# Ledger of designs, part 35: VH-VL binders against q55578

Target 1, 249 residues: q55578
Amino acid sequence: MAERIQKLLSQWGIASRRHAEEMILAGRVSVNGKVANLGDKADPQQDFLSVDGKQIKADNRPRDIYLLVNKPRDVLSTCDDPRGRKTVLDLLPQDLQRGKGLHPVGRLDRNSTGALLLTNDGELTLRLTHPRYHLPKTYDVWLEGNPSDEDLEKWRSGMMLDGKKTLPATLEVISENKDQIHLLVTLTEGRNRQIRRLAEELGLTVLKLHRRTIGPLQLHTRGKVLGSGQFRFLSPAEIRLLKKQVNLR
Key: E = the ipSAE of ESMFold2; O = the ipSAE of OpenDDE; V2 = 0.75 times the mean of E and O plus 0.25 times the DockQ between their complexes.

## First folded at step 13 (VH-VL; framework fv_pimurutamab)

Design a6 (at its last look DockQ between E and O 0.02; V2 from the best seeds 0.00; counts 0 for: pae E 22.0 > 2, placed apart)
Fold by OpenDDE, look of step 13:
Structure a6 (fold): chain C 249 residues (1-249), chain A 121 residues (1-121), chain B 107 residues (1-107)
Amino acid sequence: as target 1 above (249 residues)
Amino acid sequence: EVQLVESGGGLVQPGGSLRLSCAASGFTFSSYSVHWVRQAPGKGLEWLGVISASGTTDYGNEFTSRFTISRDNAKNSLYLQMNSLRAEDTAVYYCARGFPGSSYIHAFDIWGQGTMVTVSS
Amino acid sequence: EIVLTQSPATLSLSPGERATLSCRASQSVSKYIHWYQQKPGQAPRLLIKDASNRATGIPARFSGSGSGTDFTLTISSLEPEDFAVYYCQQSSNFPYTFGGGTKVEIK
């Protein structure tokens, strides 16, 4: 069937949908020898697509790759940085850094660490980042000081952020002393820097933020320890579980 | 107001079954572990079991086969299914909220008023 | 299971006196001992959590101490409303367990 060209390009690991649209607007994409326009559709079974004069085919799509990365501090959750800063792709071997279409699913801010999914599966990426699907994500959160029970309950029940109340969150106190508290926080939404912003709203300072789980994915499992800066391939079971959660199966 | 309210208690014959409910209000129920504790007349407190926010359960050793704890977060409700009831199960049954602490390390900061269960022929 | 032994079983005192209640665990429970007060016909009320932390709304006359296996609840000066049964509870290991309770009664 015919699909939007930017979707096809994304699925084929050529570019993100956003970048694909830019490429189309720039006149870099053609269908059957004709320059494509934004909004055009193509049938990969019938039409010939070209980017920069080079024909692209569905069969040239890189093999689906799914990686779990333990992102360290000062590493960016992006494919490329104009400032030359280290990205999550730099954590991978050279054969995986380029040519495979790997990109982060969602993001962790520069100062946050922990579980991050990398994949070249554009469809899965779209589903996992879509607001309709709320995969739970669990974080270790270290805060300066000791928040009141009232403040913790505010966090649990939801707080106003950007004019919209956050979804209820699970908060467990792992440990606390006179100087700091360690929380286990589970979110079902992924708003920009949500934990840090909510903490700030409560007058709290986040000392450290580490994501340990993404839905069924656990950074550390029995027999599988993923240190800072390390990555591993997802198991077939993990991939199935992820896809199931977003109704791809 | 933060509160828990038990219901479903009553008179039941030995060997019978009973399902207790606990309705939560005033707090984000889905974010808390909740527990069942009972107290026989004139006796002390006995912990029956827990269900975590995520739905994981654990029981006292003597209750695993007869009692089942469940929850419905959409209804802010906790349940205790009791089967094969015995005379010694006669007690006031309390639901209690686990204090927001580390996993499976809980003090009980909120208690219901309790519901009386009497097992007698 | 971890057995908690409370002593004395009954403590007879007058208002204004100091009450000292003991809770001993059969094995170390670290700091995960909690104290409750229960009055007749009422549900228990949390007094102290994690051995020494006073719960919200609890008067300063209540204090807890101890670690490992030996714990103490102290009421510095008994008020008339303090005459009740007090329970300790451990949350170190499943199954959670309570002590047998100490009844503080008026002399």
Scores: ipSAE 0.005, ipTM 0.512, lowest interface PAE 10.4, mean pLDDT 90
Fold by ESMFold2, look of step 13:
Structure a6 (fold): chain C 249 residues (1-249), chain A 121 residues (1-121), chain B 107 residues (1-107)
Amino acid sequence: as target 1 above (249 residues)
Amino acid sequence: EVQLVESGGGLVQPGGSLRLSCAASGFTFSSYSVHWVRQAPGKGLEWLGVISASGTTDYGNEFTSRFTISRDNAKNSLYLQMNSLRAEDTAVYYCARGFPGSSYIHAFDIWGQGTMVTVSS
Amino acid sequence: EIVLTQSPATLSLSPGERATLSCRASQSVSKYIHWYQQKPGQAPRLLIKDASNRATGIPARFSGSGSGTDFTLTISSLEPEDFAVYYCQQSSNFPYTFGGGTKVEIK
C-alpha cells in the first residue's frame, strides 16, 4: 500500500517525520531512481526507495516494539521538544531512544503521571487514539473540595467540553475527608485535559492525576511493580488484546 | 464592534433546502464556539446546535439528520445547511457566540439579529 | 433532555413593583442556568449567567439566584424598558434547552 515517504522513513526508523521531510527537500531520497518530492508516496513492497544512495528494503523494517512507561511528573509525553525539555524517550536506554521509531500513544500532561504506551506500530497508534474505539483508561484523581452527589452524577452522565458532551464516565469514590476526595475515574475517550477541565468546571482543584491503566495494560504485572520513570515490554498477550480491541491482527 | 450577522433566509417550499450564513466581526472568531438558535413566530427559543473552535459539532436531537453546522475560520463565517424543510421549520434563525477558549459553554453573550426562514407552498 | 418550566407564563405588574420569575429544571443543572431578555423585534440579550452573575452592562435591579433545579430571576423595581419576554436556558447537558418564557407586562 502506498504511503507518504516521510511516514515510511519514520516507520523504518531512519528519521523523525520532521527530519525525513528535511531529507526529502534536500534531494536525499529517491523512489525508483528519481529524486522524490515532498508529498510523494511509495509502496515499500513494490518501489525501490533509497536514502543517500542506500536502498530501504521492506524486509529490514525494525521489529515492532511495545513499551509501557510509568511517566513521572515533569516529563513530556512527546517524541520531540524544540525547547529541549525532558521527554519520555529520555527515560529509555540509548539504543531505544532513537532509530527505532518509538512514539507515545496518546498523551499525558506534563504534571500528570502514570501509564503511557510507547510503540513504533503506527497503525496500532492510529486506532488506539481514534475516538471510535473507546479504549478505556482509568485514573486516580486527587481533588481538593467536596463535590456533591449531584456534581459527581453530572460528571458521570457527561458534561459539555468544547461544545461536545463528554462520553459517560465511571467515577468511584475511593476515599474522602473534609477537604479532599480521591476518585477512580474511567474514561472511554481522551479529550484534551478532560479530567482537569471537568474538575475545574465543578469548582474542584486537581491535586494529583495518575493514569493507572490503559485498556488491559497495568503498571503492576504479576508481582512486579513498574516504578516511576521505569519501563517494560508488553507481553504477547497484552499486544494481542490491544490489537483485538481495535480490530487488528 | 463585536457583531454577528445572519443572512440567506427566505421563502422555500416544503422538502426544499436552504443554507444560512453568519458573518462574524470584531473578535477572534476562530477561538469561540458558535451556535444556531431558532424562534418560530410567537414561540420560544430552540437550540439547534453548536460547532466548537476545533470544528466538533453537536445538535439538538431532532436536527442531526437534516441540519449541518460548519464553519470557515479564514472567512470568519458560520453556516447552517438545512435540508428536507417542513412548515414547522418556519422561524427566525439566530447565530450566537459561546464562551471563548473554554472547555465548556455556559451562555450566549453575542447574538445576531436573525434571518427569517419561511417554509410554505 | 432537560425540560425547563418557567412560571408564570405572563406577569402583569405596575411600574416600581418587584417581579419574580421562576425557572424549574426537570433534573439538576447545578448553577448552569442563564437568563435572557427579549424585546419585541429584537434578538435575545444576556442578563444573568451561571444563575447569579450579571452580564456586562446589566443594571443592578436584575438579580438571579438558585441552584440544582429551582432558579429565580428578580427585577427589584420595574422600569418601563423592562417590558419583555424572559427566557432561562441550561447549559449543563446537551441538548441545551430554553424555558418557555415569561412575558412581563407593565401595567
Scores: ipSAE 0.000, ipTM 0.387, lowest interface PAE 22.0, mean pLDDT 84
ESMFold2 (binder alone), look of step 13: mean pLDDT 92; pTM 0.943

## First folded at step 15 (VH-VL; framework fv_pimurutamab)

Design b1 (at its last look DockQ between E and O 0.83; V2 from the best seeds 0.81)
Fold by ESMFold2, look of step 15:
Structure b1 (fold): chain C 249 residues (1-249), chain A 121 residues (1-121), chain B 107 residues (1-107)
Amino acid sequence: as target 1 above (249 residues)
Amino acid sequence: EVQLVESGGGLVQPGGSLRLSCAASGFTFSSYSVHWVRQAPGKGLEWLGVIWASGTTDYGNEFWSRFTISRDNAKNSLYLQMNSLRAEDTAVYYCARGFPGYRYIHAFDIWGQGTMVTVSS
Amino acid sequence: EIVLTQSPATLSLSPGERATLSCRASQSVSKYIHWYQQKPGQAPRLLIKDASNRATGIPARFSGSGSGTDFTLTISSLEPEDFAVYYCQQRSNFPYTFGGGTKVEIK
């Protein structure tokens, strides 16, 4: 099926999408013998796609990889940072960092920690990040402030954000002390900085934000802990559950 | 009518395993956090852990490596899997429901009658 | 973990008398203390949440007070059914902890 060329180059591990665009603009990519333009599409099954004179064959796509990372603070959830800051890919062994087409599924803020899925499965990424599928994610949220029951009910039932009401959330108060509160928050959407922005609207300051789970994926199971900065491969069962959640096979 | 009933207690040797069950009735089980609490003979209460309404768990500091809490909402059942049991684990084990809502979920308004676990050779 | 120390360990009183039970926390827990009653051979029963709020169905003779590290459960006039063990529990810091209990017994 025809895909944007920069996407294909990323899927085949040739370059990030941004770098692939640079390669296209530099005339390094051709389709069926003709130099490609930015925005052009190709199908490796039917077209002769080449980079620097070397064919991109349909059978040379890297194997599908699925990793769960416990992202530490101050690590970016991006494939590439033009300022050279540490990214989630830097947490991986060198063999996984390049040439495999890995990208984060969704985002965590630089100052947030916790569960982040990395994969080169673009269709799964598209489905998991699409608002239609409502994949639940659970966060530990430490807040400065002591919200009233009325404030928590507003958050739970939905608040206006960018002109659209947020979906209902699950809230659970784990503990409170002094002027601080620890919440578990489960969201079925991933709007921009949603937890931080809603907390600010209620007059609360986010002290720490940690994503505990992404759907069936957990950082801590049966006496086993995936520590800060560590990663693991997903089990076949976890992959099946994720695909089932978004109606993939 | 609201009720929690524990079962599965008994005698087990040190190093052994045991699985406790807690059957819920008379309320919407899936909407509540449910906890395990134990009481050694002649001693006080000790909180072991919880499974939240969201399905994620938390444990007391000493229990996360040996004990696993799970729930089956279709069967209105809570479970405690205990491994590597020691004599000090001898106790009555209670399941307890967190108070309705989201703020007082650590106040236990409904308790089971308990099931006795004895760890001895 | 926060340690809750209850005193006295045993309180011997007659029906009609006032009972005053103490719970002291090793660190401030603000108002975040619950109280439970446990009769012999029975499961605990929630009495008071957050220092002073009686649970549904708890008689007015039970009252709680305190903040910070020092908390009190008061039973204004003991009834025969009030002779039991009483526990405090904190919810301020994870993990939740219980006190060692105060047994209220017939003199």
Scores: ipSAE 0.737, ipTM 0.879, lowest interface PAE 1.4, mean pLDDT 89
Fold by OpenDDE, look of step 15:
Structure b1 (fold): chain C 249 residues (1-249), chain A 121 residues (1-121), chain B 107 residues (1-107)
Amino acid sequence: as target 1 above (249 residues)
Amino acid sequence: EVQLVESGGGLVQPGGSLRLSCAASGFTFSSYSVHWVRQAPGKGLEWLGVIWASGTTDYGNEFWSRFTISRDNAKNSLYLQMNSLRAEDTAVYYCARGFPGYRYIHAFDIWGQGTMVTVSS
Amino acid sequence: EIVLTQSPATLSLSPGERATLSCRASQSVSKYIHWYQQKPGQAPRLLIKDASNRATGIPARFSGSGSGTDFTLTISSLEPEDFAVYYCQQRSNFPYTFGGGTKVEIK
């Protein structure tokens, strides 16, 4: 089927979607010998795409790659940053940074850390980011002070955010002292900065936010710690589990 | 009746592996955090780790590399996989339930009777 | 990790006497200390939650107090069944830790 050209270029590891758009605007991309325009679609099975006069073939598509990254603080969950700030791709070797079409699945805000999935599998990305297939995600949340049981229950049961009540969450207390509380929060939805916003609504300050899990993926596995800024390939078993959760083969 | 029952203990050689089980009954197992605590002969209690209701795990600092906690909610079962066992791992191993509620989750209100693990050549 | 030091290691008393057990933390744990009783050949039993709250079914003669670094378990009048080992446990900082225990034995 026909897809937007920038999507195809991204999937084929030629450029990020954003950069692909720029290339299209620059007249660098052609379909069947005609210069492509922004918004054009092409069928990789029927159409010939070229970049800078060189034909690009679907057969040269990079293999599917699945990475789990422990995103550190002050690193952006994006492929490109116009301000030149460090992105999650910068954590990878150069051979993986370019030409593979890797992108983050979902986002962690700049100040949050932990598990982030990188892949060039566009279909999986679509499924994982769709509300219908949203996987549970577990977070370590450090809050300043000691929230009341009432506030924790409000959080657990759901709170109004942007005019819509949040889904029930799992809240477990890991530790507590006079200065802070450490919660384990599991969400089944992924609203923008949900944890931080909910905390704010309750008058609480998030000191640290760290994502432990994405569905079946765990940041730290048996006997193996994935340190800050480090990444690993997903195992075949992990990939299968992940795909199964979103009804992919 | 709320109950936890440990099993799988026995004699193992140093460097060996052993998997303990804890069978839960009488409560909604999946809703609780469950912990492993051990006690060497004539010694005190030592917290080993926890698997939370969410399914994630945490361990004591010295146990992360060798011990793995898991659970099967469908079977109401808790497991402790122990690798690279040492003589100092000889102990009675207890599974314990975390107290329900936000404030007392780390109070262990239900205990099994324990299973003895002996590491010796 | 937080170290809990219990004292005395052994407390020899007679039935009817008052028992006072101490648990000291290496750093402040606020009120987040639990107490357990363990009899020979048995699993521990939860006595006190968060310094001063008796668990369900625990007799009134058991009480807990303290905050910060110093905590006390008191048995107002010892019954024969109270002779056991008592442990304190903190939940203020991860990982959780137990004290070394105090053995209350019959004089």
Scores: ipSAE 0.865, ipTM 0.937, lowest interface PAE 0.6, mean pLDDT 93
ESMFold2 (binder alone), look of step 15: mean pLDDT 90; pTM 0.924

Design b2 (at its last look DockQ between E and O 0.88; V2 from the best seeds 0.81)
Fold by OpenDDE, look of step 15:
Structure b2 (fold): chain C 249 residues (1-249), chain A 121 residues (1-121), chain B 107 residues (1-107)
Amino acid sequence: as target 1 above (249 residues)
Amino acid sequence: EVQLVESGGGLVQPGGSLRLSCAASGFTFSSYSVHWVRQAPGKGLEWLGVIWASGTTDYGEEFYSRFTISRDNAKNSLYLQMNSLRAEDTAVYYCARGFPGYRYIHAFDIWGQGTMVTVSS
Amino acid sequence: EIVLTQSPATLSLSPGERATLSCRASQSVSKYIHWYQQKPGQAPRLLIKDASNRATGIPARFSGSGSGTDFTLTISSLEPEDFAVYYCQQRSNFPYTFGGGTKVEIK
């Protein structure tokens, strides 16, 4: 199947999609001996791709890599930032930062922390980011003050956001004091900054947001703590579970 | 009838491991947080940890490295895996249900009868 | 963690008397204290939620009060079945913690 060249290059660990586009624009990429243009597609099974005059073979594709990262605050969930800000890739060793095609699956906003999946498996990425296969995600949410039961129920049952009602959420109160409440929120959808926006709609301020889980993936397992800024490889079992959840083999 | 029943207690040597079970009946187990609380002989109550309805867990700081809580909703069962047991872990271990509702899930309204764990050489 | 101190450790009273049990927190826990009763050989039983709310099935003679750091469980008139150990528990801060308990015994 023919795919956009920048996608192929990113999947093969040659460059990020954005960088691949730049390379294409610079005339560095060719298909079957012809200089590629932005928007061109190629079939890796039928076409010969070259970068800087060197043929790129599909067989040289990096092995599939699956990482769980505990994203710290002020780190961006992107492969590259034009402003030079720190990204989640910067948390990895140099050998993993480049050439492997690793990218974040989904996003946590800059001020949020916790579980983020990095992988070079494009198929899995597509499935996990598709609304049809959205996995439940659980968050620690610290809110300023003490919301009423009515407000919590509104949140649980669904609220209007961008003209569409949110799906029901699971809300559990972990702790509460005069200054703040600690909630455990589980979402089955992933709308942009959903938790923060819903809180705002209720007149509440999010003090801290931390994602604990992504589907079957848990940030902390079997007494092993994944500290802030740290990462680990997914176990084979975790990978299988994750793929199963999105109907991949 | 709403009920929790602990099992799996017994005698174990220091450094050993033990897995406790808690069987739930009479309510929708998957909708509740379930906690482990222990009581040393002649002593007070000590909260060990919780598994939330969402399936995530939290522990007392001193237990995180040695104890693991899990659940099987299909079997209406709660588990406590205890490793590297010490003499001071000798206690009756209770499973307890969090009270339903937003504000009281950390009030324990249903308790099992407890199961005795003795750690001794 | 928040430390809860219960006093007295032992309270000796006769049936019909008023019992007053204290629970003091090392820091403010607002109203987020629960009370439990435990009889010998039995599991604890929930009595009071969030300082002053009786749990289902709890007799009216049991009442709770307090806020901040000082809390009280009151038994207006002790019945024979009320002689037990009573524990307070806080939910204001994680991890949850219990007091050391007050034993109400027959004089």
Scores: ipSAE 0.860, ipTM 0.936, lowest interface PAE 0.6, mean pLDDT 93
Fold by ESMFold2, look of step 15:
Structure b2 (fold): chain C 249 residues (1-249), chain A 121 residues (1-121), chain B 107 residues (1-107)
Amino acid sequence: as target 1 above (249 residues)
Amino acid sequence: EVQLVESGGGLVQPGGSLRLSCAASGFTFSSYSVHWVRQAPGKGLEWLGVIWASGTTDYGEEFYSRFTISRDNAKNSLYLQMNSLRAEDTAVYYCARGFPGYRYIHAFDIWGQGTMVTVSS
Amino acid sequence: EIVLTQSPATLSLSPGERATLSCRASQSVSKYIHWYQQKPGQAPRLLIKDASNRATGIPARFSGSGSGTDFTLTISSLEPEDFAVYYCQQRSNFPYTFGGGTKVEIK
């Protein structure tokens, strides 16, 4: 069936969707001998799709891959970086780094750590990142400051950010001593730098930010710890739970 | 009436497994952190771990590889799965509710009666 | 992890006497210490939150004090039901730890 060309190139592991759009704009992609435009669709079963003169054949699409990564600090949540900085793909074995169509689902800031889903399942990615499917994510947040119960209640119930009130969050105080506090924060949205910006609005300094979970996915399961910079494949049960949450079958 | 009731204790062989249950009643179970604490015969209290209201868990360093805490909010139940049991795991096991609110969730205001686990050949 | 050392291990007293129980932390825990009472064959019960705040239903004869590394639980005049083991617990740093306990027994 006909799909947008950038989606097909991503599914076939040729480039990220963003990079595929750049390739299309540069005139490197053709459909049936004609240079493609951004937004054009093609069907690999019926059309002759090529990139840099090489045909993209329907029967060599990479198999679906689902990975959970524990992202370390100073690693970018991107498929590629124009400045050549280290990305989450660089954490993987060579056979997974290229040609598989892997991309991050959502993002973590460069100086944040923790759970990040990588997949080549573009449909799942679009659904999991869509605001409609309030996928919960839980973070460890270490703060400098001494927030009052009133401050925590404001954060929990919602605060204005970019003209729109944040969704309710779950907060739990793990420990505190002097002017430092360790919170567990659960969000059902992924707004830009939300935890850092809300903490700043309350006069608090984020010392460390670590994402523990993405929906049913946890870094630490049944006595096993997924260490910094490590990855694992998702189980079939985890994949089914993710798809169920966003009405995929 | 606010209550926690443990069950599932008994005699097991070293290397064996046992699953403890903790039934909650009289409060909104899903809104609370719930902890496991044990006490070897004639000894003091030892914190094992917690499942937070968010559903994620934390454990004492000695326990994270062998013990798993889970909850079923629909059944108002907390569970402790214990594997690779050793003689030193012989103890009374308590479930305990964290104090309500955001800040005192590690002050245990409600405790169960405890269930005895004996690990012996 | 933070080690809590309770002393004395055993305190032998008579009803009506004043009991003073010590809990010393291996590093500062500010005020973040809880106290529990445990009678034989029973689960512990919460007495004091954050060094000095009595839990619901705890008699005024129980008081707590201290900050930093040194904490005290005081029972101003022992009643027969106060003969039990007392534990301190810190919440300042993960993992949460308990002291070894002080047994208050009848002389």
Scores: ipSAE 0.721, ipTM 0.870, lowest interface PAE 1.4, mean pLDDT 89
ESMFold2 (binder alone), look of step 15: mean pLDDT 90; pTM 0.926

